# Miniprotein binders against q9zu90: the designs that were tried, part 11

Target 1, 292 residues: q9zu90
Amino acid sequence: MKTELEEEEEEEWRSVHEVLLIVLPYLHSLFELLSMIRVSRSLRDAIRDETALWTKLVIEPPLSSRLTDDILSEFSSKSAGKLKTLILRQCLMVTNKGLRRVVDANPLITKIIVPGCSGLTPEGIMECVESLSKNNHKLETLHINGVNGFTKQHLSALYTYLSSEGTIDLEVCPKCDEVRMIPSCSRESCNQKQRKCRGCWLCIPRCAECAVCLVGSDTESQEAACGNDDVLCLECWLVLPKCRFCNKPYCTNHSSRRHEIAITDAASRPSFECEACYYRAGTNPYEVDYQI

## First folded at step 3 (miniprotein)

Design t3
Fold by ESMFold2-Fast, scan of step 3:
Structure t3 (fold): chain B 292 residues (1-292), chain A 82 residues (1-82)
Amino acid sequence: as target 1 above (292 residues)
Amino acid sequence: NPEQKVRDMIELAQEFIRDAQEYMDRGDVKSAELYMKIAIFVVELMAYYADEMGNEDIVKDIRKLMETVRQMFEDVQSKIDQ
């Protein structure tokens, strides 16, 4: 009797906890949808179609650091096999076993987007994609940049499991012959024949903001405040906000490194200083060296 | 602006709680369950941001809202299962 009550309490607690686990993974996409509900009855009617909410799972920072295999596995049990798109950005704790459980529970998945999920391996990704192919459902999109160790042999095998129009965000770099992410370039001269910009981030200098190539004597590059020798194309450099002291901008990915300068007047616009200039000010760089 | 975002989320959660109550009053238990799940999601998101901010007043409001949502969810589940 006592043992039965304890088991019932655990089961009831688990059912409530399971609802929270199901909802948490939709943090970003669902919140955006919710913000629009207040103004539209038609949107509320769309949300009432419960199954539509569970076809796409998106987990991004800051939630990414908290996602474990257990949370992901619990969710996959409750998605009722209807998940079509899985997006996990920078989920460092997710392992091959965790991803495999989602794939096994959701055979209709057409998109797997797991950038920066360094807990995953090529072998784990191969097993997941092969499993989907065996269920007579071929993957259409596979983004795996940031998963280390992919070889040319892995890429060849992956394409046999994908749909005929399937895409992988890793390619063989024509310059270094390694498997790398090769960014798309929108530069007009590169859209024509003679694509000089085909290469990975290590082989070809690119704009940190827009990824346009900076190849050739006719291309201008400007130093970014981001460090690591990051550069920007002139167009991005012109529109990005700049440090008050050194006039270097941060790319959008590093904008959180800005030290905002307090507004002293209501009419003045907010400005910032980069990390390098902020810390240099603390060392009193204007100290006069007097030699007598 | 995490503090403003949390306040906006409190308003959203309260609206979804009211919607869930309306659906229960109409006998539409399935829609009530959906809106309760949405409210739980919003409350969990608020709890995350409030914990980072360290604002005691907002944390107190969120804890009270969490208790309200839990009780209402139990009521919805009891109507479905019992």
Scores: ipSAE 0.000, ipTM 0.184, lowest interface PAE 11.3, mean pLDDT 70

Design t4
Fold by ESMFold2-Fast, scan of step 3:
Structure t4 (fold): chain B 292 residues (1-292), chain A 82 residues (1-82)
Amino acid sequence: as target 1 above (292 residues)
Amino acid sequence: NPEQKVEDMIEQALKFIRDAFEYMDRGDVKSAEDYMKDAIRVVEKMAQYADEMGNEDIVKLIRELMEYVREMFEDVQSKIDQ
C-alpha cells in the first residue's frame, strides 16, 4: 500500500520516464555510436573510464557482422567486472570461447540476450550459465533463440541454474514437441482459442513483424522480402517500406538488408532495393562518382 | 564552438551520473534521485542544442546517452519502490 507522498513521487518519475520512452525508438547503443562517430580524445577517454556506463553492452547490426571474440573482450573489459546485461544480436562471429571469456570476467551478469548468434552452441551456453551459477549468482534472463540444437534436457538443466524468476525464450512447442521459440499472439479472436495458435514458427504461420497468427486467413498474408517464405499480416505490410521494384517489404529484423537508392536519399519517403532485385540487376552494382 | 559545447555538456552529465551512482551505493536514494534529475536536465538541454544545429550524428549520440540515463533512472525508481 502506498502513501500520498509516495504516489506523487511515482507520478513525477513516470512523467520523466514517458519523455525518455518517446525517444527510445531512435536510440542505438552508445558503443555503436562511439565506434562509428569521430569524437574528441578527451570525450572518448571520459566515457571509456566511466564504468557505470558499461553495465550494459549492446551490439546490433550492422556492427554485429564485425564483432570478433577479441573486440567483444575489449569492450566488456571496460565494465571492470560490473557488466550486468549483455545483448548481442546476430553476432555470427562470436564463439563459445568468446562468450565464456566475457562471462568469466563479469560474474554479476543477470541478462544474456544473444538472438541469432549461430556461432554459439547449446554446450557453450550451458558452460557459461554453469559458470555464473558457481559464483552463487543466478542469471535472470536468457534469450537464445537462433542457437540451434537445444533439447528438453538442456532446458531442464538451464532452469536449475537460473533464478527462481528466471526466463528463457525457448520452450517446448505443444504442436511438434521440439524446443522452439513460441511467440505470443495479440489477435482478438485467439483469446477464446488461444490453444489453437500456440505453436512455433514452423507449426503456425505468423506475421514476421508482429507475430500474429495467420491461421485460416489466406487473404491477410502478404509476401515479405525477407525470403524463406516469410509473410506479413496486411496491417504490417501496409505500413512497412517496400522495395521499389518488387513492392515487397522487409520486416524490421531484416531492414539492414535494404540497398538504399541514392537518387531518393533526400526524399522523406523510404526508398530501397531488396537483395533479390539488387542481385538480379547484377553482382557489381554501378556507383556514379562525381568529380569536381 | 558547437563541438566543444556538446563535449562540455556530456562531461557535466557524466559527472552527475557518477554522483548518482556513488549516492546509490551509500544508500542515499534521495540524493541519487536529485543527481539523476540533474543529469536528465543536462541531456535535455543537449538534445535541444543538437536539434538547433541540425547535426544528426550529435543527435544520435545524445539520444544514446539518454538511454544510459534512463537505465540509471530505473535503478533509482526500483530502490524507491523498495
Scores: ipSAE 0.000, ipTM 0.235, lowest interface PAE 12.8, mean pLDDT 70

Design t5
Fold by ESMFold2-Fast, scan of step 3:
Structure t5 (fold): chain B 292 residues (1-292), chain A 82 residues (1-82)
Amino acid sequence: as target 1 above (292 residues)
Amino acid sequence: NPEQKVLDMIEQAWKFIEDAQEYMDRGDVKSAEDYMKDAIRVVEKMAQYADEMGNEDIVKFIRKLMELVRQMFEEVQSKIDQ
């Protein structure tokens, strides 16, 4: 679970790096432009201080789909080997070679957070973490959920390369004995280490938005527009924006699937159509069954 | 190419800042001040152009770049005022 302060820091860094990714294919990098400029000592110090802030690289949707190994390498080079935190969310084009190139260039990395990067493999992750360990620098945080194929042997080996207080977001599920992500739960009865809902997403039904367990006779669940039988707790369902035609909401992680409907009145709330309703455009929306 | 126009404006502003610094080093404060005014004029044009691009992320990038240039102007201006 992230604290409010940690979440605010991630949003701030995400904003800066997202803008740079958009302009990189069209402009020489900001640092390349600045490096060409003959400046006084005080101006050079100001530029250096700004570059010191680039110890954290954050790439998230919608930009993650455009991040290639070459772009990643170019951007990480601006850290001049001082990158400490690498966060790549759902970067499908990033490969083992691309990640290894960043790690080799930045031996001070303490956090690797690459959830949903399906171009990566366990072998690639192992090589990167081992490489960092050989430089007498211990990785503190490794988040690799969504990288498929990790075994218990991989997990054991990873912990030998991490710091003594190091954390991995994959665990051995106590319900199915497979290596998987075990979500935290905000339910009051689940705040203990030995919580009844300790298990992966396949073993324990959970809200797609907040990960609260949906176990028990008094627990109400609602269908999400996300597909794959994803469900939401009532609290999240009530708050999330809903499809104009089927009244099902997307979780935040799938909000990019919304087909936004143009509003003619600027005072009106934004409206959208889910993928299922959009591709079913020939069907009268009033014929949809309301199971509310 | 709107991105190329931004790049050209950045280089033009930096050339004026560079000229201002060179004249400060020579003790010609009046010439340095004139070049600094030219640099500010280019930054103002960049701000106007940013609003016309219609891409919020590019606009944000230009505004961040303008903030960096502003900090440099303040530093050079403080030397001019000495």
Scores: ipSAE 0.000, ipTM 0.185, lowest interface PAE 11.3, mean pLDDT 70

Design t6
Fold by ESMFold2-Fast, scan of step 3:
Structure t6 (fold): chain B 292 residues (1-292), chain A 82 residues (1-82)
Amino acid sequence: as target 1 above (292 residues)
Amino acid sequence: NPEQKVEDMIEQAFKFILDALEYMDRGDVKSAEDYMKDAIRVVEKMAQYADEMGNEDIVKDIRKLMELVRQMFEWVQSEIDQ
């Protein structure tokens, strides 16, 4: 669970590091990189009244695809061993070796949050966590959903290396007995001890946006434009932007699949067409009238 | 105070850059281009105060930021051409 304060801190660091990631490929030398970091520190100090820029590193889409082991190593060297929180979301190019270099250079890390980093393996994660444990600075938070292949044996070993109150976002699903992420559910009825929604994404139907369970005869589900029979809860459906033609929204993770309407005025409200409607218009006899 | 003016302009330039990136992610390349133009205007104003800084490192940082914003603008324009 993330607190509101933790989410605000992540958003603050995200804005600084997003700029750094975009400009890094355009710099030719270490000297230029150092000058850019200096400019970012000035901005950081103005926002937080704080000079410790490198205690937290956050990389999120759309910049995740740009993060290589070499770029990650450069950020690690700037932290001078003071990095405490590492957040890499959907960074597909980061390897076990790249992550290990950061961990070895930053023994004070207390949070590793690497969801969707499919270039990592259970063995690589195990080695990193074990290394931190040897330096007597035990990890407090480990989020590794989307790293494939974790077993129950891995989970047991990981809890040995974490602090006594350490948390991992993977657990054994009580429905399928596999190691999975079990989403939290904010439904009032799920605060009770007997939760019908205790299970992974494959065992329990959930909202594609917020992960709330869609179990029960009185629970409404709304179709998403995402495909594969993805559904949304009513609350998420109401707030998400909708396809002009079918009125179905994409969840945030699939928003890149929107087909922007070719001519949009910056002064007017932007609109989009979902993939299904786009292809139906080209191959369906109703393409001319856009009736669904 | 020239240093305070530069700090304010750096903050404003980064806000425009972040807006441009958000619109690029959404596929709205035209809005991204407009925000990059705003970022360029701010960075050009920074250059006008370079002589008043007296600090060679600050002047060098301003010139590097100007070069990086220009390269980002060229990237955004290349996406429009596709």
Scores: ipSAE 0.007, ipTM 0.190, lowest interface PAE 9.7, mean pLDDT 71

Design t7
Fold by ESMFold2-Fast, scan of step 3:
Structure t7 (fold): chain B 292 residues (1-292), chain A 82 residues (1-82)
Amino acid sequence: as target 1 above (292 residues)
Amino acid sequence: NPEQKVRDMIEQAQKFIRDAQEYMDRGDVKSAEDYMLDAIRVVFKMAQYADEMGNEDIVEDILKLMYTVLQMFEDVQSKIDQ
């Protein structure tokens, strides 16, 4: 028989486990989940033993660069076949075989979100979706932007496998007639009407940061430092941090191209130099001041 | 009333977190751990309330408090291990 004190301690740990069951579905990545299990042995044990915590598997940067087929298989096995949502963002090492193993082990999957997983092919995706369609529960969400080579025939076949209200993030662009991701436009007039802004990134000029269309007015756009003639709407351009020398900002997707300029006051905001300015020999004040 | 109830729960959780930090600063790891568990119990009540009311607005507050408490558990655990 346990003492009253020991019973009280068990009650306290039980309440911790109950909180995890309620709040963990609101975490957005396996990185956060892994961070939680590293914090406490008790929390690690609770997470390990609860299959319900694994009904949603999310892997995104920075973990995505480490995800192999074997690691993916290991994580999905913890769901004991009850995985419902699979989100893999920019997981370049995941292959058709790796995805198929997860799908075959988890027949209850209703959402597959694999943006930027360039190791996957249309044929691999088709086989996974077809396999799931043979269950009583059909796939509800399929996000496959960044997987190259989808054709109109693939899209037609995919819609036969999805639920009646199922969605795919690829469409046939009305401008170029190719299968593309067509971004939504946050401009008030465009959200309420189908205008000239219905088209892919190659057919319609859009803000590199927020995807708002930039049709009909030159005064609404400013050059980005990103290259490829990327432009930003005025609102995004004003807010984004700018190159010290040319005053052009990077969008967040290209922020890794910034060459940070050293500052002596840690309380000051960091400043940067864009790649074009950096590779102009003799324009980097940091190197001029600190070389040798 | 619902808005005030959420504010009261956030304040209560934050007080338990401050009490836990004070006891950690004093080297009383056991008392700190007890207050951290009290904070988790408040977060649990917030989560139940969010579910009952269908209110997603407090989910961010719940996660923020949870991360704070989990970071403190890491600090407590590292000091016990020493």
Scores: ipSAE 0.014, ipTM 0.254, lowest interface PAE 7.8, mean pLDDT 72

Design t8
Fold by ESMFold2-Fast, scan of step 3:
Structure t8 (fold): chain B 292 residues (1-292), chain A 82 residues (1-82)
Amino acid sequence: as target 1 above (292 residues)
Amino acid sequence: NPEQKVRDMIEQAQKFIRDAQEYMDRGDVESAEDYMYDAIRVVLKMAQYADEMGNEDIVKDIEKLMLTVFQMFLDVQSKIDQ
């Protein structure tokens, strides 16, 4: 009859290789993976030798600012041609040549997601997508928002290279005829094919927080403290923290502009002043300036 | 002192491991998982300092701790059936 301790002593740890294969998908960034490689030669060897770990390559901030073509090439080489998903967010140093080397080495790629990679050009993207299509490995997802200079002609050509169910995050805005990212709208009234809200963020008024359209309803739009005519939907306006003096909230992207008000009562929620109210120090927020 | 910082981090990681085990023993797998993620983050931060110090003994201690954390993380995950 074995005791609990005797049973625990007989239990062997899983191999380092097996543990890494299971744990690695739960790490949040390539930075964490690189940190593990630096510590242990055994971990480095296990990661290097297992190609299944490299079917998806994701590089996000803060690592994005350090990613060069050479580093990208080193990591993609570990896939042994089996890379299927490439995600590079805000990788400003990556060039057309760097991306092309990855694509040429990995003909099985089905997803290219490179938002904010401003070092890339339409011509570079076109060459990569065309190369993949010639190898009978159709691209299913292409996210290229933040790559400047795409024309309607480029989009037409890209659609011929993608699968019939393939998606591109750039479209021709039906209002301004420019190639833009067209935000999706979760509003139930917009589920029809001929949506009134189909347009870029410059052409269609949208909630600064959730991007739902504000077309056809002036009573639904609420002023944001962000400035530049930024507005919020009623739902976002209700839940966002508001300026004590003007009752306007900042969207999450502009929350750093809040001027915190010193709290003297721990039971009370901290409050803030927006920039406009802050520069009116001592002004009564309920006073109205009447023009003659 | 980089060596003292690593020793403090080892102690912190070991505390997270003990907390995770205590929550597992109580059947609170979600809290145990949170503590295991905290332990993983600590040992990954230790990796940066180990390489900078060039001390092989500390590297071996960190490697052993990482394997312990990974194994326990798998045990926690095996009890999450969602």
Scores: ipSAE 0.015, ipTM 0.382, lowest interface PAE 6.2, mean pLDDT 73

Design u1
Fold by ESMFold2-Fast, scan of step 3:
Structure u1 (fold): chain B 292 residues (1-292), chain A 83 residues (1-83)
Amino acid sequence: as target 1 above (292 residues)
Amino acid sequence: TPQDEFVQMVDKAIDYMRSGNLDQALDVFFEAMKYAQEHGSQEFVYHILEIYLEAQKLFDEGDHETAVNMIQQAVDEMRTQHS
């Protein structure tokens, strides 16, 4: 039930108006450079006719690598203080100053989802959440996994600023006692209240693709091409595309690291070479191709 | 398919830009973005936007021809992937 609700909410974030919010500043810049600015009727009507146009801002890969504090400020200014949901995934260039500017301009924010935004710090997040609390608006959702350095004291303070139904994606790991993201495990054997697999990614081995735990004698792990001893469950390993040379697959999050080799026909997927094999082959002037 | 329709709309917008009809290009581009969100993949839309951001950098540098050609090549590549 909760998984289905999350999927439906994510689909709603794909509104045409959120896309327009992302695109609008860049199109205007292009037309300005050509010394020709004319606001089209379609653009004017889209802005005018939509009452909820400026309530969400979503930046995800591949756009996240290009998001600077200044660009973020321009996007949020279109919300005219009405922004309620801010989602920035893996926006490495966004700083505490950039996030604070958005929060100060949009006091109605109820959701901050900034996973993998490593340019942010606990202190910056604390200042933003505290600022929102002072305006009699309580945050409902705070996702901050990938922002390093949160302490138990930070976590306790954050919950005082959130609504009574508020959720944070960081918890105290019961195994290492550090503040970490603890993934959900959908494995049937883990349905009990006190799950044996409750722990962070460093304490419990998990599939890099689906996050199911890989503990126990009946579970099998397969090496991923992702590196850092990343592993996959057998089910995910079987369905993911594999490197032509080492037969290891990338998880979906690392699929951009594939070096595509060839397309055999329109119906087949292009073959690829993983990063490790690519660089190894590049240093060797000779290759022996065996038909096995 | 919806992806094929989206590509056709984007290609039309690029043709208008190339011919200097910027008002028509803007109208068609926003219709294409709306169509893609209603019928197509958000991943496809973000891919186009990433290419557009790179083209914008070239425009800032005064290299308008390279920027337009880069967008056109990306559209052509996506046509072959969505066949």
Scores: ipSAE 0.000, ipTM 0.194, lowest interface PAE 11.3, mean pLDDT 68

Design u2
Fold by ESMFold2-Fast, scan of step 3:
Structure u2 (fold): chain B 292 residues (1-292), chain A 83 residues (1-83)
Amino acid sequence: as target 1 above (292 residues)
Amino acid sequence: TPQDEFVQMVDKAIDYMRSGNLDQAHDVFTEAMKYAQEHGSQEFVDLITEIYNFAQKLFDEGDHEYAVNMIQLAVDEMRTQHS
């Protein structure tokens, strides 16, 4: 049993540990960028004035689940008002208030990329973007897919706050007339202006890994282990690691759902079992008894 | 605090690097890693190892001032983050 003092020390340690875990990927990315500068003198000179480590803040899974408004505020404060790029992927705990605090403290932000941050609302995003536009510093990139409830009126208003070259990752789907993310297709036959695959993930079947359209050919798709009836193109399916029992792969975004098992085939990496196979085995005692 | 001691050790190593005393800088960084391992977490060890390896690479390439500046910037960020 711990004393009040020991509990306070653990809370401080956990807070420092959480901050450090969020910072490490960001610091690594910056060191990689700085290493590239060494190779190119022009690139080195161009970003020399942008040497502050905190001009770009990136939080991605698995760290995204640990990001609270308070932790986000603490990190953004280190930028001393000079944060230019904010990337928060799948940060479910971040709220409108938390995002607004960052935006108010960093009027130079040009990119807000918050995909899958379902704790945010259209109203919160609107307030942040409007606030930035009032400082005559218009946002250039806004990625908000996974924030629920955007309407066509919201999109129209957002474009008035963005720069003239500004981009939003949400569009009106030409198939369902809802505000959706319309992914780009890398297929050579899909010309930007006449793409047959212009539509959201619900209207057009797409590869869960690379987003290439899967129109008109059943042989081009294979089932993924991700659930949600996700499918993969043949190229991605061939490359991705597969469940030992059902032979279905996870896309990269769902790879954390793998249950590692003892290495039996490959020496280079451990074998895995997908979530469905893992839990199915646990719920059928007759199969377990047979293996004994 | 252990964090303050760690930062002071890294600052001392940086001073040795600036003076061209690579052997002493290496010794102090090694002591800082041991201190972080004893008093900090694996994350502290990983961070200081990453910083040192990056600086060593730049130092070997002849960019001594750039290496020192990058380590100092990283140390300053760690100090402000943990204060």
Scores: ipSAE 0.000, ipTM 0.161, lowest interface PAE 14.4, mean pLDDT 68

Design u3
Fold by ESMFold2-Fast, scan of step 3:
Structure u3 (fold): chain B 292 residues (1-292), chain A 83 residues (1-83)
Amino acid sequence: as target 1 above (292 residues)
Amino acid sequence: TPQLEFVQMVFKAIDYMESGNLDQAHDVFTEAMKYAQEHGSQEFVDHITKIYNEAQKLFDEGDHETAVNMILQAVDEMYTQHS
């Protein structure tokens, strides 16, 4: 499957770029670089392909917090104008000026994927995309979810700058009429009804784990331990580990909120206590709390 | 960086050797050596210059395989020189 292969390829490039990001400021001798390459077959192979190393740049957490405009600019210079894919996930320090410098130096960019880069604005994104379009090279992929403030007018203008088959990860929500990311639903029954379950996270109740829609009275949903009225589909609820006391599970994104319990008996028992039960257990069993 | 540029040149020369283009491999190694002399640390320059001069002598004598292998061994040894 292509998605799995694409994720593995992205992981390989992330590893190469992570190593370069860490070591470039500290290289004082060739021995240091060669010592690093000894332990990385992927880095050695990428260096042999002088064009491949500099056509894709991927920065993801936890390294996202280290990426400044200056570091990004240094990578841009090493690409020698050949960068085609730019992926920056949750890079909060990157600014419109920083992104614009990369775009101006790399006119061959076909993919800009900057999810959660809240230091960017719609105006900055518009300027970058327009600049690429004016050089007669149109973007194929633009992912900008997490950049706040896009309007319908922005979306209309962006599509004029993208290739005819270009994709943007923001849409106009058919329920609230705001520009939002609309998750895809894997529920087969939804394919039979046009517009069924089309809507943003605020308009359509969805499973906190798999994003499947939970619309209609026939749709089974179970309360998650995550709070904020988060719910899970029955299938996800059944497979996720559950709180020892209330039997509610956390979704994977909130698993760090589990209070691990020392288990003295069978491993089949739930291994954690949810936050709500943890605070409830602090109540003295001989003291009854009466609402007066 | 100068270090990265040198490593890219060395691996390019190795690719030429593996494809049987020994003359092109020698040309790229010569270019890499000149680059290393201009940008490398003194310790690195001294080590690689010695190995390159010995390899070039063998190459001139028609022992291309030994010459290239000597340079490849020197690159490998750089990983452990300071160990």
Scores: ipSAE 0.000, ipTM 0.287, lowest interface PAE 10.6, mean pLDDT 71

Design u4
Fold by ESMFold2-Fast, scan of step 3:
Structure u4 (fold): chain B 292 residues (1-292), chain A 108 residues (1-108)
Amino acid sequence: as target 1 above (292 residues)
Amino acid sequence: STDEQLRQVINDAVKLMQDAIEYFRSGDIETAMQTLNEAVSIMEDLARQSKELNDPSYVELVQKILDFVKEMLQLAERYIDQGNFDEAIKLIEYAMNLVELAIQDMKS
C-alpha cells in the first residue's frame, strides 16, 4: 500500500519535471517561466507547491545527462525551501557542491534518492545529511547506490543522522564485507534456502536487467552486448531489442550506447547496431567493397 | 467563445497524441508517425491562434506552453526516426501532460 502510493506519486510528478527539464534550454532563464506562472493565477495555482510539483523533483534517464549543478539549482529554487523529495537517477554531472546547494536551500528534505550519481562522494553525502540533521529534521530515505567508497564507519554515522525508521539502500555484503547494494532476488528457490544468493553484484552473478541470480547448473544466461562480462537471464534476453548484426541486446542501463537504426516498416521491431559491431565494421581490413 | 475554440483544438491535439501512443504500442509505426505529425500541425495552429487573445500576460503564458509542446513533439519525431520508440512515447506522454495543464487553466 505505502510502496504503491509512493510509486504512483513518483510517476505522476516525474513526467512534468522531465518535460520542464527538456524545455529549459529554450528559455533565457528559469526566471522567465516563473514570471509567467506568477502572472497567471490559474496556472500558478495548478503548479504551485499545493500539487507537490515543487515539493518533489525527479530526474531520470534519458534526461539525466542534461542535469548540471546550475540547472539543478534553478529547479530547486522553484520550491522556495519546500522541497521534500529529491530523486536523481544516473545524473553523472551532479557534484557534491551542486547537491549541497540544494540541501542548504531546502532544509525540509525527507528523501534523497541519487542512484548512479557517480559525481558524488561519501564525504559530500555525509556533509549533506549532517547539515539536514542540524535543523532538527531527519531524513527518512537515503538511496546512494552507485556512489563509490562508502565504509562501514560511514554507514554507522549515516544511521545516527536518519530517523529511527530511516532506510539506506547500502548494507554490508556478507560475501566480501564491503559496503554495497544487495539486490533482491525474485527466484523462488532462493527464498526457501539459506540466502545463498545474498551478496553484491561483484560476489553473485546476476542478470543485468532484472537482478535474478545466475548461479547453479540449471541457470541459463545469455551474453549481452552492453559490456564485458554483462549477462542476462534468458527471459530478459528474449524480450530486449537486439543488434541487427550480432543479435545481442543491451540492458536498459546501457541502451544509450546503441547506434539507433531508423525503421520505416510498420511491421518491424526496433533495431540497433551495437557499439562493438559499429566499430568493428570500420576497422575490418578484410572488408571489400564489391559495389565499387 | 474564443476560449472554447482554443480548448477544443487542444483536446483534439491530446487525442491525436493518445492515438499515436496506441499505434506505436500496437506496432503501427507508420500510422503512429502520421498521427503525431497531425498533432504537431494542430499545435502550430493553436500557437498562432493564442496570439489573438486580449490578455498579453495570458497570451504569453499560453504561447510559451504551446511552444514547449511543439518542441517536445518535434524531438519525439526525431527519436522515432532513429528507432528510439520508447523515448519518443515518453516525450509524447510528457507533452500531453503539459497540454492538459493548459486546458485546466483555460477552464478556470
Scores: ipSAE 0.013, ipTM 0.209, lowest interface PAE 8.3, mean pLDDT 69

